# Designs tried in a protein design chat: VH-VL binders against Large ribosomal subunit protein bL9 (rplI). Part 8

Target 1, 148 residues: Large ribosomal subunit protein bL9 (rplI), of Lachnospira eligens (c4z4q1)
Amino acid sequence: MDVILLEDVKTLGKKGQIVKINDGYARNYVLPKKLGIEATAKNLNDLKLARKREEKEAAEELAAAKELAAKIKECTVTVSMKTGEGGRTFGTVSTKEVAEEAKKQLGLDIDKKKMKLDVPIKALGNYIIQIKLHKDVTAELTVKVVEK
Below, E stands for the ipSAE of ESMFold2; O stands for the ipSAE of OpenDDE; V2 stands for 0.75 times the mean of E and O plus 0.25 times the DockQ between their complexes.

## First folded at step 5 (VH-VL; framework fv_sibeprenlimab)

Design i2c (from i2 with heavy chain N52D G57Y, light chain S32K N96D; at its last look DockQ between E and O 0.75; V2 from the best seeds 0.00; counts 0 for: pae E 3.3 > 2, grease 21.6 > 18.9)
Fold by OpenDDE, look of step 5:
Structure i2c (fold): chain C 148 residues (1-148), chain A 120 residues (1-120), chain B 111 residues (1-111)
Amino acid sequence: as target 1 above (148 residues)
Amino acid sequence: QVQLVQSGAEVKKPGASVKVSCKASGYTFTDYYIHWVRQATGQGLEWMGWIDPNSGYTNYAQKFQGRVTMTADKSISTVYMELSSLRSEDTAVYFCAREGDYYGTYFDYWGQGTLVTVSS
Amino acid sequence: EIVMTQSPATLSVSPGERATLSCRASQSVDYKGYSYLHWYQQKPGQAPRLLIYDASTRATGIPARFSGSGSRTEFTLTISSLQSEDFAVYYCQQYDNWPYTFGGGTKVEIK
């Protein structure tokens, strides 16, 4: 019979794949162990629907990420640092701090774990922080560090 | 432009079989599912099944299981629907329809319909 | 299967008037914020034409006077100002659960 695999099975194929196996193997091993389900009309349609839904969701997520990235690119987050004599700065600007200021100043909820700094921020000036919004989308956020 | 062109009207005897064709053009044939929907005179729409022209997989409504066969010929971008053991109640206009796009579950383009008349 | 019930069976409306068509599903056809409910228009001797998909999105080329709304089990197709070419039968259709099912249709006729 035709069986839709519910998970990767080394000897049969990948999850979601429709495979032809003998009825005995299906009924005595694959189906009881829930490694697959019979490829009935309903199950095949459910599979199709699931794929369509997944594709739609994926497309929307990508679109949302791109839109957000475009928005972020137009924004600047200002962070203040303490300075001493001669303009010497104290400490570093953390991704946590940037995320907090992004929320306060721009209303953006950005996960600090998605932020990447190429270099530590230890001085006044402008910096670009990379934000991984999607596997295929990285935003660039300008961070302006000013004297407190 | 997307177009689905169906074969002409058919007249069959009870017990016979009918095979209706649907030729697609204006798009990548293998990227879209094709459905068949029929409509008896003065009645509503009834879904019969779908075929994936790429894989050849099919899905039939339970009502037509065992009597309907959908096939695809990629070389000529054509889908076929064969209905066997015809009955008088099978008299209807049969439509092929394309399922939306990559994400859709709607029928965005339809064939012009094929009248199949079953009479003794 | 999901049973789609359309009402009224026949709707008599004058040109220029508002037409409101109802489609009820026997169970919810929503999934993660999407309604898998679509509307079609069919004129005599013609194939159905897609009007609205995903409950509220107009298909390409569909006039703005057509709008769809609703969620879960209750859906509505509205024609804000009926034109002469709008007299037809309208069907709703779901694809949330196997099998595909259509409503019985609403015939919009001239009053």
Scores: ipSAE 0.235, ipTM 0.734, lowest interface PAE 2.1, mean pLDDT 92
Fold by ESMFold2, look of step 5:
Structure i2c (fold): chain C 148 residues (1-148), chain A 120 residues (1-120), chain B 111 residues (1-111)
Amino acid sequence: as target 1 above (148 residues)
Amino acid sequence: QVQLVQSGAEVKKPGASVKVSCKASGYTFTDYYIHWVRQATGQGLEWMGWIDPNSGYTNYAQKFQGRVTMTADKSISTVYMELSSLRSEDTAVYFCAREGDYYGTYFDYWGQGTLVTVSS
Amino acid sequence: EIVMTQSPATLSVSPGERATLSCRASQSVDYKGYSYLHWYQQKPGQAPRLLIYDASTRATGIPARFSGSGSRTEFTLTISSLQSEDFAVYYCQQYDNWPYTFGGGTKVEIK
């Protein structure tokens, strides 16, 4: 019987490969344990479709991430910071604060864990915060820190 | 320029076999699946199956299982479709078609078609 | 097997007018929000030509007057202002489920 593997099986092969095994082993072990499915014309074609569907989903996710990154690059979020004598600032601006203001001002729902600062925000001015939108896409958000 | 060029028209008697060729050019032959689709005169389109020229794996619609054989010759970038035990209802234009890019599921380039006539 | 039903079988339209073609699938041709439904144009004596893929995306070189819409089981091809070269037979095709199937076609002809 020809069987399409649904997962890596050390003695048989890797996930997605077609292997020939004896009928008894297939029917009593591999198929019931869902380690594989019979390589019928329909099932083989479904494997091909599943691969193409995964790649299409991945390509569309990448394209959407790139589009969002381009939009974020044009955005600026404004965050306030307290100042004292001579304009001296107190404390730092956190990624949590930036995420909250991005939501308020721009309608962006950004996971703060995906935000990275190259330089801590401790003074007034403009900063770039990097946001990982996708494993292959990082956006740059401008943060304008102003006096409270 | 992507091009699929098919062999010429054929006239066959019932019970014979026909082998239609489809020569690909203008792209990497082994990167794309080739499908075969037929059309009886004045009728709709009927999918027959596909071949992966890289692996040689084939997949046939159930209706044609046992009568159709698709093969590929990488050295000349050519796919063949052989249909055996011909009947008069097999009279049709037979097209080869390339499946689109890596994640595309549409047929982006088609051969010009090969008329196969089955008559007594 | 998914049966693809096109209507009308023949559509008579004057040049410059709008044509609307329907394609219905016997079961959904969507998978996780993606519609695996394609449209082809075929003129007499020619091979089909890819027109629209994934329900709504125009193939390269296809004029903007062609648009596709729909999801799951109901799909529409619209030609917003017919030109003389648009009189042809149009086929929908699903690629969601084996075996792949085509609709019976809609012939768009000059009124």
Scores: ipSAE 0.306, ipTM 0.701, lowest interface PAE 3.3, mean pLDDT 89
ESMFold2 (binder alone), look of step 5: mean pLDDT 91; pTM 0.922

Design i2d (from i2 with heavy chain N59Y T105L, light chain N97D; at its last look DockQ between E and O 0.04; V2 from the best seeds 0.00; counts 0 for: pae E 7.8 > 2, grease 19.9 > 18.9, placed apart)
Fold by ESMFold2, look of step 5:
Structure i2d (fold): chain C 148 residues (1-148), chain A 120 residues (1-120), chain B 111 residues (1-111)
Amino acid sequence: as target 1 above (148 residues)
Amino acid sequence: QVQLVQSGAEVKKPGASVKVSCKASGYTFTDYYIHWVRQATGQGLEWMGWINPNSGGTYYAQKFQGRVTMTADKSISTVYMELSSLRSEDTAVYFCAREGDYYGLYFDYWGQGTLVTVSS
Amino acid sequence: EIVMTQSPATLSVSPGERATLSCRASQSVDYSGYSYLHWYQQKPGQAPRLLIYDASTRATGIPARFSGSGSRTEFTLTISSLQSEDFAVYYCQQYNDWPYTFGGGTKVEIK
């Protein structure tokens, strides 16, 4: 019997998957416990319709990520560092600090764990930080490091 | 027992925003889409969109895009619908509804409704 | 967007009589020979409740006097012998594609 899983079942698969199981197991366990439903033509069609929402969700998530990346490309976050006697700087600018300033200055709510620096920020100047917004979308945020 | 319990009635001025909550209980919150449907007094039902509480994914009917935001808080099994730039025509009862899983896809449980009144 | 149109807007019927409610879709709501259309009942001050799903299947606990029929773009809800609790507004709703849409409703009232 082919069964559409209504929830994750460790020995069978994930919610929404179609699995083939023996008829006895289906009739005496999977169906009565509502772990799955028979993969009839109607139920398979309903599954196809449910997958349309997932496809739409993925497309909207991708589009939103691209829009945000375009907006971030136009942004600059200003971060300050202390300088010493010869103009040398102390410490590094962290992704945590950049995320905090991006929120404060631009209203951007970005997960610092999605930020990647090519080179540690240890001096004044302009830097580009990569932000992974989506598996297929990476934004570039300009970080301007100035004297405090 | 599945329940959807919504926040209480609100009175707002034009231009303001409103955030209605819908707390789910009696089932696995992240396994089911929550839809929002509104109804102006004496009028029909109008579908606003859905949220997938597991992923945070949303779909908004075009009429509401740009004004509606739906969010979910898994820790308290609650979805929110926020409608901004309110107008008098937004005066309605707002319902949350659970969409059944993979079989029929009908709204099997509804919240009690939240009246939002927009007046100057 | 699939537009759902219900008629009549109001239907006055005596208890024990038959009510016939129509729902028309602007395009087919069928897929593979199955109709993706639901009927809901709503009483004053209450949330809607499911009556019929997939055009013709009664939801659990719905009396046999309620029946649904139709396909593609033309659907009918029939209440064969109206009871006092059946005076309500009835909505059709399609779920063939997003956005899901409701008809404008048919109010069934006591004559």
Scores: ipSAE 0.013, ipTM 0.549, lowest interface PAE 7.8, mean pLDDT 86
Fold by OpenDDE, look of step 5:
Structure i2d (fold): chain C 148 residues (1-148), chain A 120 residues (1-120), chain B 111 residues (1-111)
Amino acid sequence: as target 1 above (148 residues)
Amino acid sequence: QVQLVQSGAEVKKPGASVKVSCKASGYTFTDYYIHWVRQATGQGLEWMGWINPNSGGTYYAQKFQGRVTMTADKSISTVYMELSSLRSEDTAVYFCAREGDYYGLYFDYWGQGTLVTVSS
Amino acid sequence: EIVMTQSPATLSVSPGERATLSCRASQSVDYSGYSYLHWYQQKPGQAPRLLIYDASTRATGIPARFSGSGSRTEFTLTISSLQSEDFAVYYCQQYNDWPYTFGGGTKVEIK
């Protein structure tokens, strides 16, 4: 019997794979335990359609991420930092603060959890923050830190 | 280049059986489903069923269940469609067609067709 | 089963003119934002050839003059400027539900 696996089964394969197993094992173990379903025309069709949809959606998400990354690259977010005598700065610029300013200044709703700083921002100047928009797409946002 | 080459025309009497072959080449035989579609003279297309050449799994349209058998011989990259209990209304051109890819549901390559004539 | 109805049965068009073919499904062939419908071209004595899949995507090697549109139950194949080699029968096919079903075809003939 051809069976579509509904989850990873170490002895059989990965979720979504079609495997050939003996009818007894299928009927007595795999199917009753919902580890797989019979590879009927309908079930196979549903699987194929689902895969196609997933691939299309993934492609669209990737494209959207790339487009957004391109836009972000052209943007600059300005953040103010308090300074003391001699230009000494107080504190650090957080990703939260950058996210808030990005929203205010650029209308970008960026999750601070997706932001990565290579080094802490403790001084005035220009910095580049990495924003993971997609597993394969990372945007570069320029942050300009100015005196408050 | 991908090719599907079918066996020649058949003439059968009512009640007899016919077995049409479809030899595939130019690609990995076991990676693609093969479908059979028939077309009566001057009529539209009718889907008959599919076979997974790798596993041998098949599914037939309800109309043909009990009369149609699809098989595959991996050693010669050939799929067969056998139709039994032939009737006059089974007179048609029978096509084998390759499903475009594993997740596709289009037919990208077709055999040239096999005319099966059922007459008394 | 999903019944596919194509209209007109025969379409007479002059070379260089626009051809519009209709395909109607007895129920929606859409799911999750996609339309699962193919268009095929068949010339006399030949096997069908894939033209459009997923309602609007041209198959490889298909000229740009062929385009597909539509959703749910209403679909259209358009040939923007009919060429001599385009005179043929065109079939739509749904693959959203079993069994696969084809339309009755539209014959595009020279006017």
Scores: ipSAE 0.038, ipTM 0.681, lowest interface PAE 3.9, mean pLDDT 91
ESMFold2 (binder alone), look of step 5: mean pLDDT 90; pTM 0.909

## First folded at step 6 (VH-VL)

Design c1 (from i2c with light chain Y31E; framework fv_sibeprenlimab)
Fold by ESMFold2-Fast, scan of step 6:
Structure c1 (fold): chain C 148 residues (1-148), chain A 120 residues (1-120), chain B 111 residues (1-111)
Amino acid sequence: as target 1 above (148 residues)
Amino acid sequence: QVQLVQSGAEVKKPGASVKVSCKASGYTFTDYYIHWVRQATGQGLEWMGWIDPNSGYTNYAQKFQGRVTMTADKSISTVYMELSSLRSEDTAVYFCAREGDYYGTYFDYWGQGTLVTVSS
Amino acid sequence: EIVMTQSPATLSVSPGERATLSCRASQSVDEKGYSYLHWYQQKPGQAPRLLIYDASTRATGIPARFSGSGSRTEFTLTISSLQSEDFAVYYCQQYDNWPYTFGGGTKVEIK
């Protein structure tokens, strides 16, 4: 029986692959365990359509991430830091505070776990924070730290 | 500059077989499925099946199963459709068509068609 | 098998007038937010030509006077200002379920 694998099976092959196996093995193991389906004309065409839809969704997701990254690149979020004697700053700016201000000032809901701080923010100035939006897309947010 | 160029018209007797070719150019041959669609004189379009030139896998409409065979030759970027046990009702123009642009499910480029006449 | 029904079978329209063509599927051709319904134009003696795909997206090189709409089972192809080169038969096609099927066609005749 020819079978379309629905997931990777170590002894048979990879997801989406068509494999010819013993009818007994197909009927007693592969099909009941939902590891594969019979390679009928209908099933093969349904799988092809599902794959094309998945690819289209992936492409649209990537495009949306790129568009958002381009928007973030043009934005600046402002965070205040307390200053004292001789212009010394007190405290630090965390990813939590950056995410909070990004939502308030830009309407962006950014996951702080996706933010990367290259250098701890302990002084006034401009900083670039990288944000992982997609496996292939990283945004750069400008954070301006000013005196409170 | 995508093109699909088909072989010329054929006249066959009932019971014979015909093999129509479809040569692709202007794109990566193995990246796109090729479908075959026929049209009897004054009638509508009828889907026959597809072939994946990369894998060689085929899928045929039920009414043609057992009579149709689709093959691909990567070395010359050509797809073939062979129809056996020809009947008078098989008289039609046979088209090859390329499926989509990666995620597309539409036929974006068509061959010019091959007229197959089955007569005594 | 999904049966595609087109109406009318023949439509007579004068140049410059609007033409509206209907396509009905025997069951939904929508899946996960996409409509797998495409329109093709076939002129006498020529191969079909893709006009509209995914119900409403105009194919590259197709004039703006052609537009598509609809979802699930009811679809429409509109030609806003018919030109002499638009004399042709128009076919709708579903790609939601195997086997893939075409409508019977609507012949647009120039009066």
Scores: ipSAE 0.476, ipTM 0.758, lowest interface PAE 2.1, mean pLDDT 88

Design c5 (from i2c with heavy chain T105D, light chain Y31Q; framework fv_sibeprenlimab)
Fold by ESMFold2-Fast, scan of step 6:
Structure c5 (fold): chain C 148 residues (1-148), chain A 120 residues (1-120), chain B 111 residues (1-111)
Amino acid sequence: as target 1 above (148 residues)
Amino acid sequence: QVQLVQSGAEVKKPGASVKVSCKASGYTFTDYYIHWVRQATGQGLEWMGWIDPNSGYTNYAQKFQGRVTMTADKSISTVYMELSSLRSEDTAVYFCAREGDYYGDYFDYWGQGTLVTVSS
Amino acid sequence: EIVMTQSPATLSVSPGERATLSCRASQSVDQKGYSYLHWYQQKPGQAPRLLIYDASTRATGIPARFSGSGSRTEFTLTISSLQSEDFAVYYCQQYDNWPYTFGGGTKVEIK
């Protein structure tokens, strides 16, 4: 019996593979435990359609991430810091402040956990913050830190 | 240009087999599935099945299981559809069609059709 | 098997008029906001030609007067200003479920 695996099965193969197995093993173990389904014409066609639809969804997500990254690249967020004697700054600018100002100034709802800022900003200046929008798409946001 | 060119009309007796060819040109043959669709005189379209020229895998509508066989010859960019145990009801124009979009099973290019007549 | 029903069987219209063709599926052909339905045009003695795919996307080279709409089980093909070359038979097709099935066709003929 040819069977389409719905899950990884150590002795048979990986999820999505078509394997030829003993009819008794298929009927008594694999099919009842929902580890696979019989490779009928309907089920094989359904698998083809499911894979195409999953890939289409993934491609649309990638395209949306690229479009958002292009928009972010054209934007600048301004964040203020207090300064004192000798140009000393008070406090820090973290991903939290950047996300709050991006929402307030640009209407962009950016997940602060996706921002790469290993050490909080402690000085005035211009910074480029990388934002992971997708496994294959990283946006660059300009953050301008000015005196309050 | 993309073209699908089919073999000429066939006249068969009941119980015989017919094999229709569909030669592809103008694109990478192995990148696109080919479907077969038939149409009886004055009737609508009926899907028969598909073949993946790359893998040789096939898929047939239940109505044709056991009677239809689809094959592909990569060396001449040609797919074949063989229908056995012919009946008078199998008299129809048979079309091959390319599945044009990876994400959709729509048929963007069609062969001109092959008339198969089954009569005594 | 999903049964596709088209209506009317024959539609008589004059050039320049709007034609509206209906296609009904016996069960939903939608998944997660997508409708898996195509429209084809067939002229006498010719192979079918793709017009609209995924219910509403116009195929390459198809004039803007052709548009598709609908969801779930009810779909419509509209020809906004019928031209002489548009007199043909139109078929809807679902590809949500195996086996793929076509409607019986709507013949658009000159009034």
Scores: ipSAE 0.502, ipTM 0.788, lowest interface PAE 1.9, mean pLDDT 89

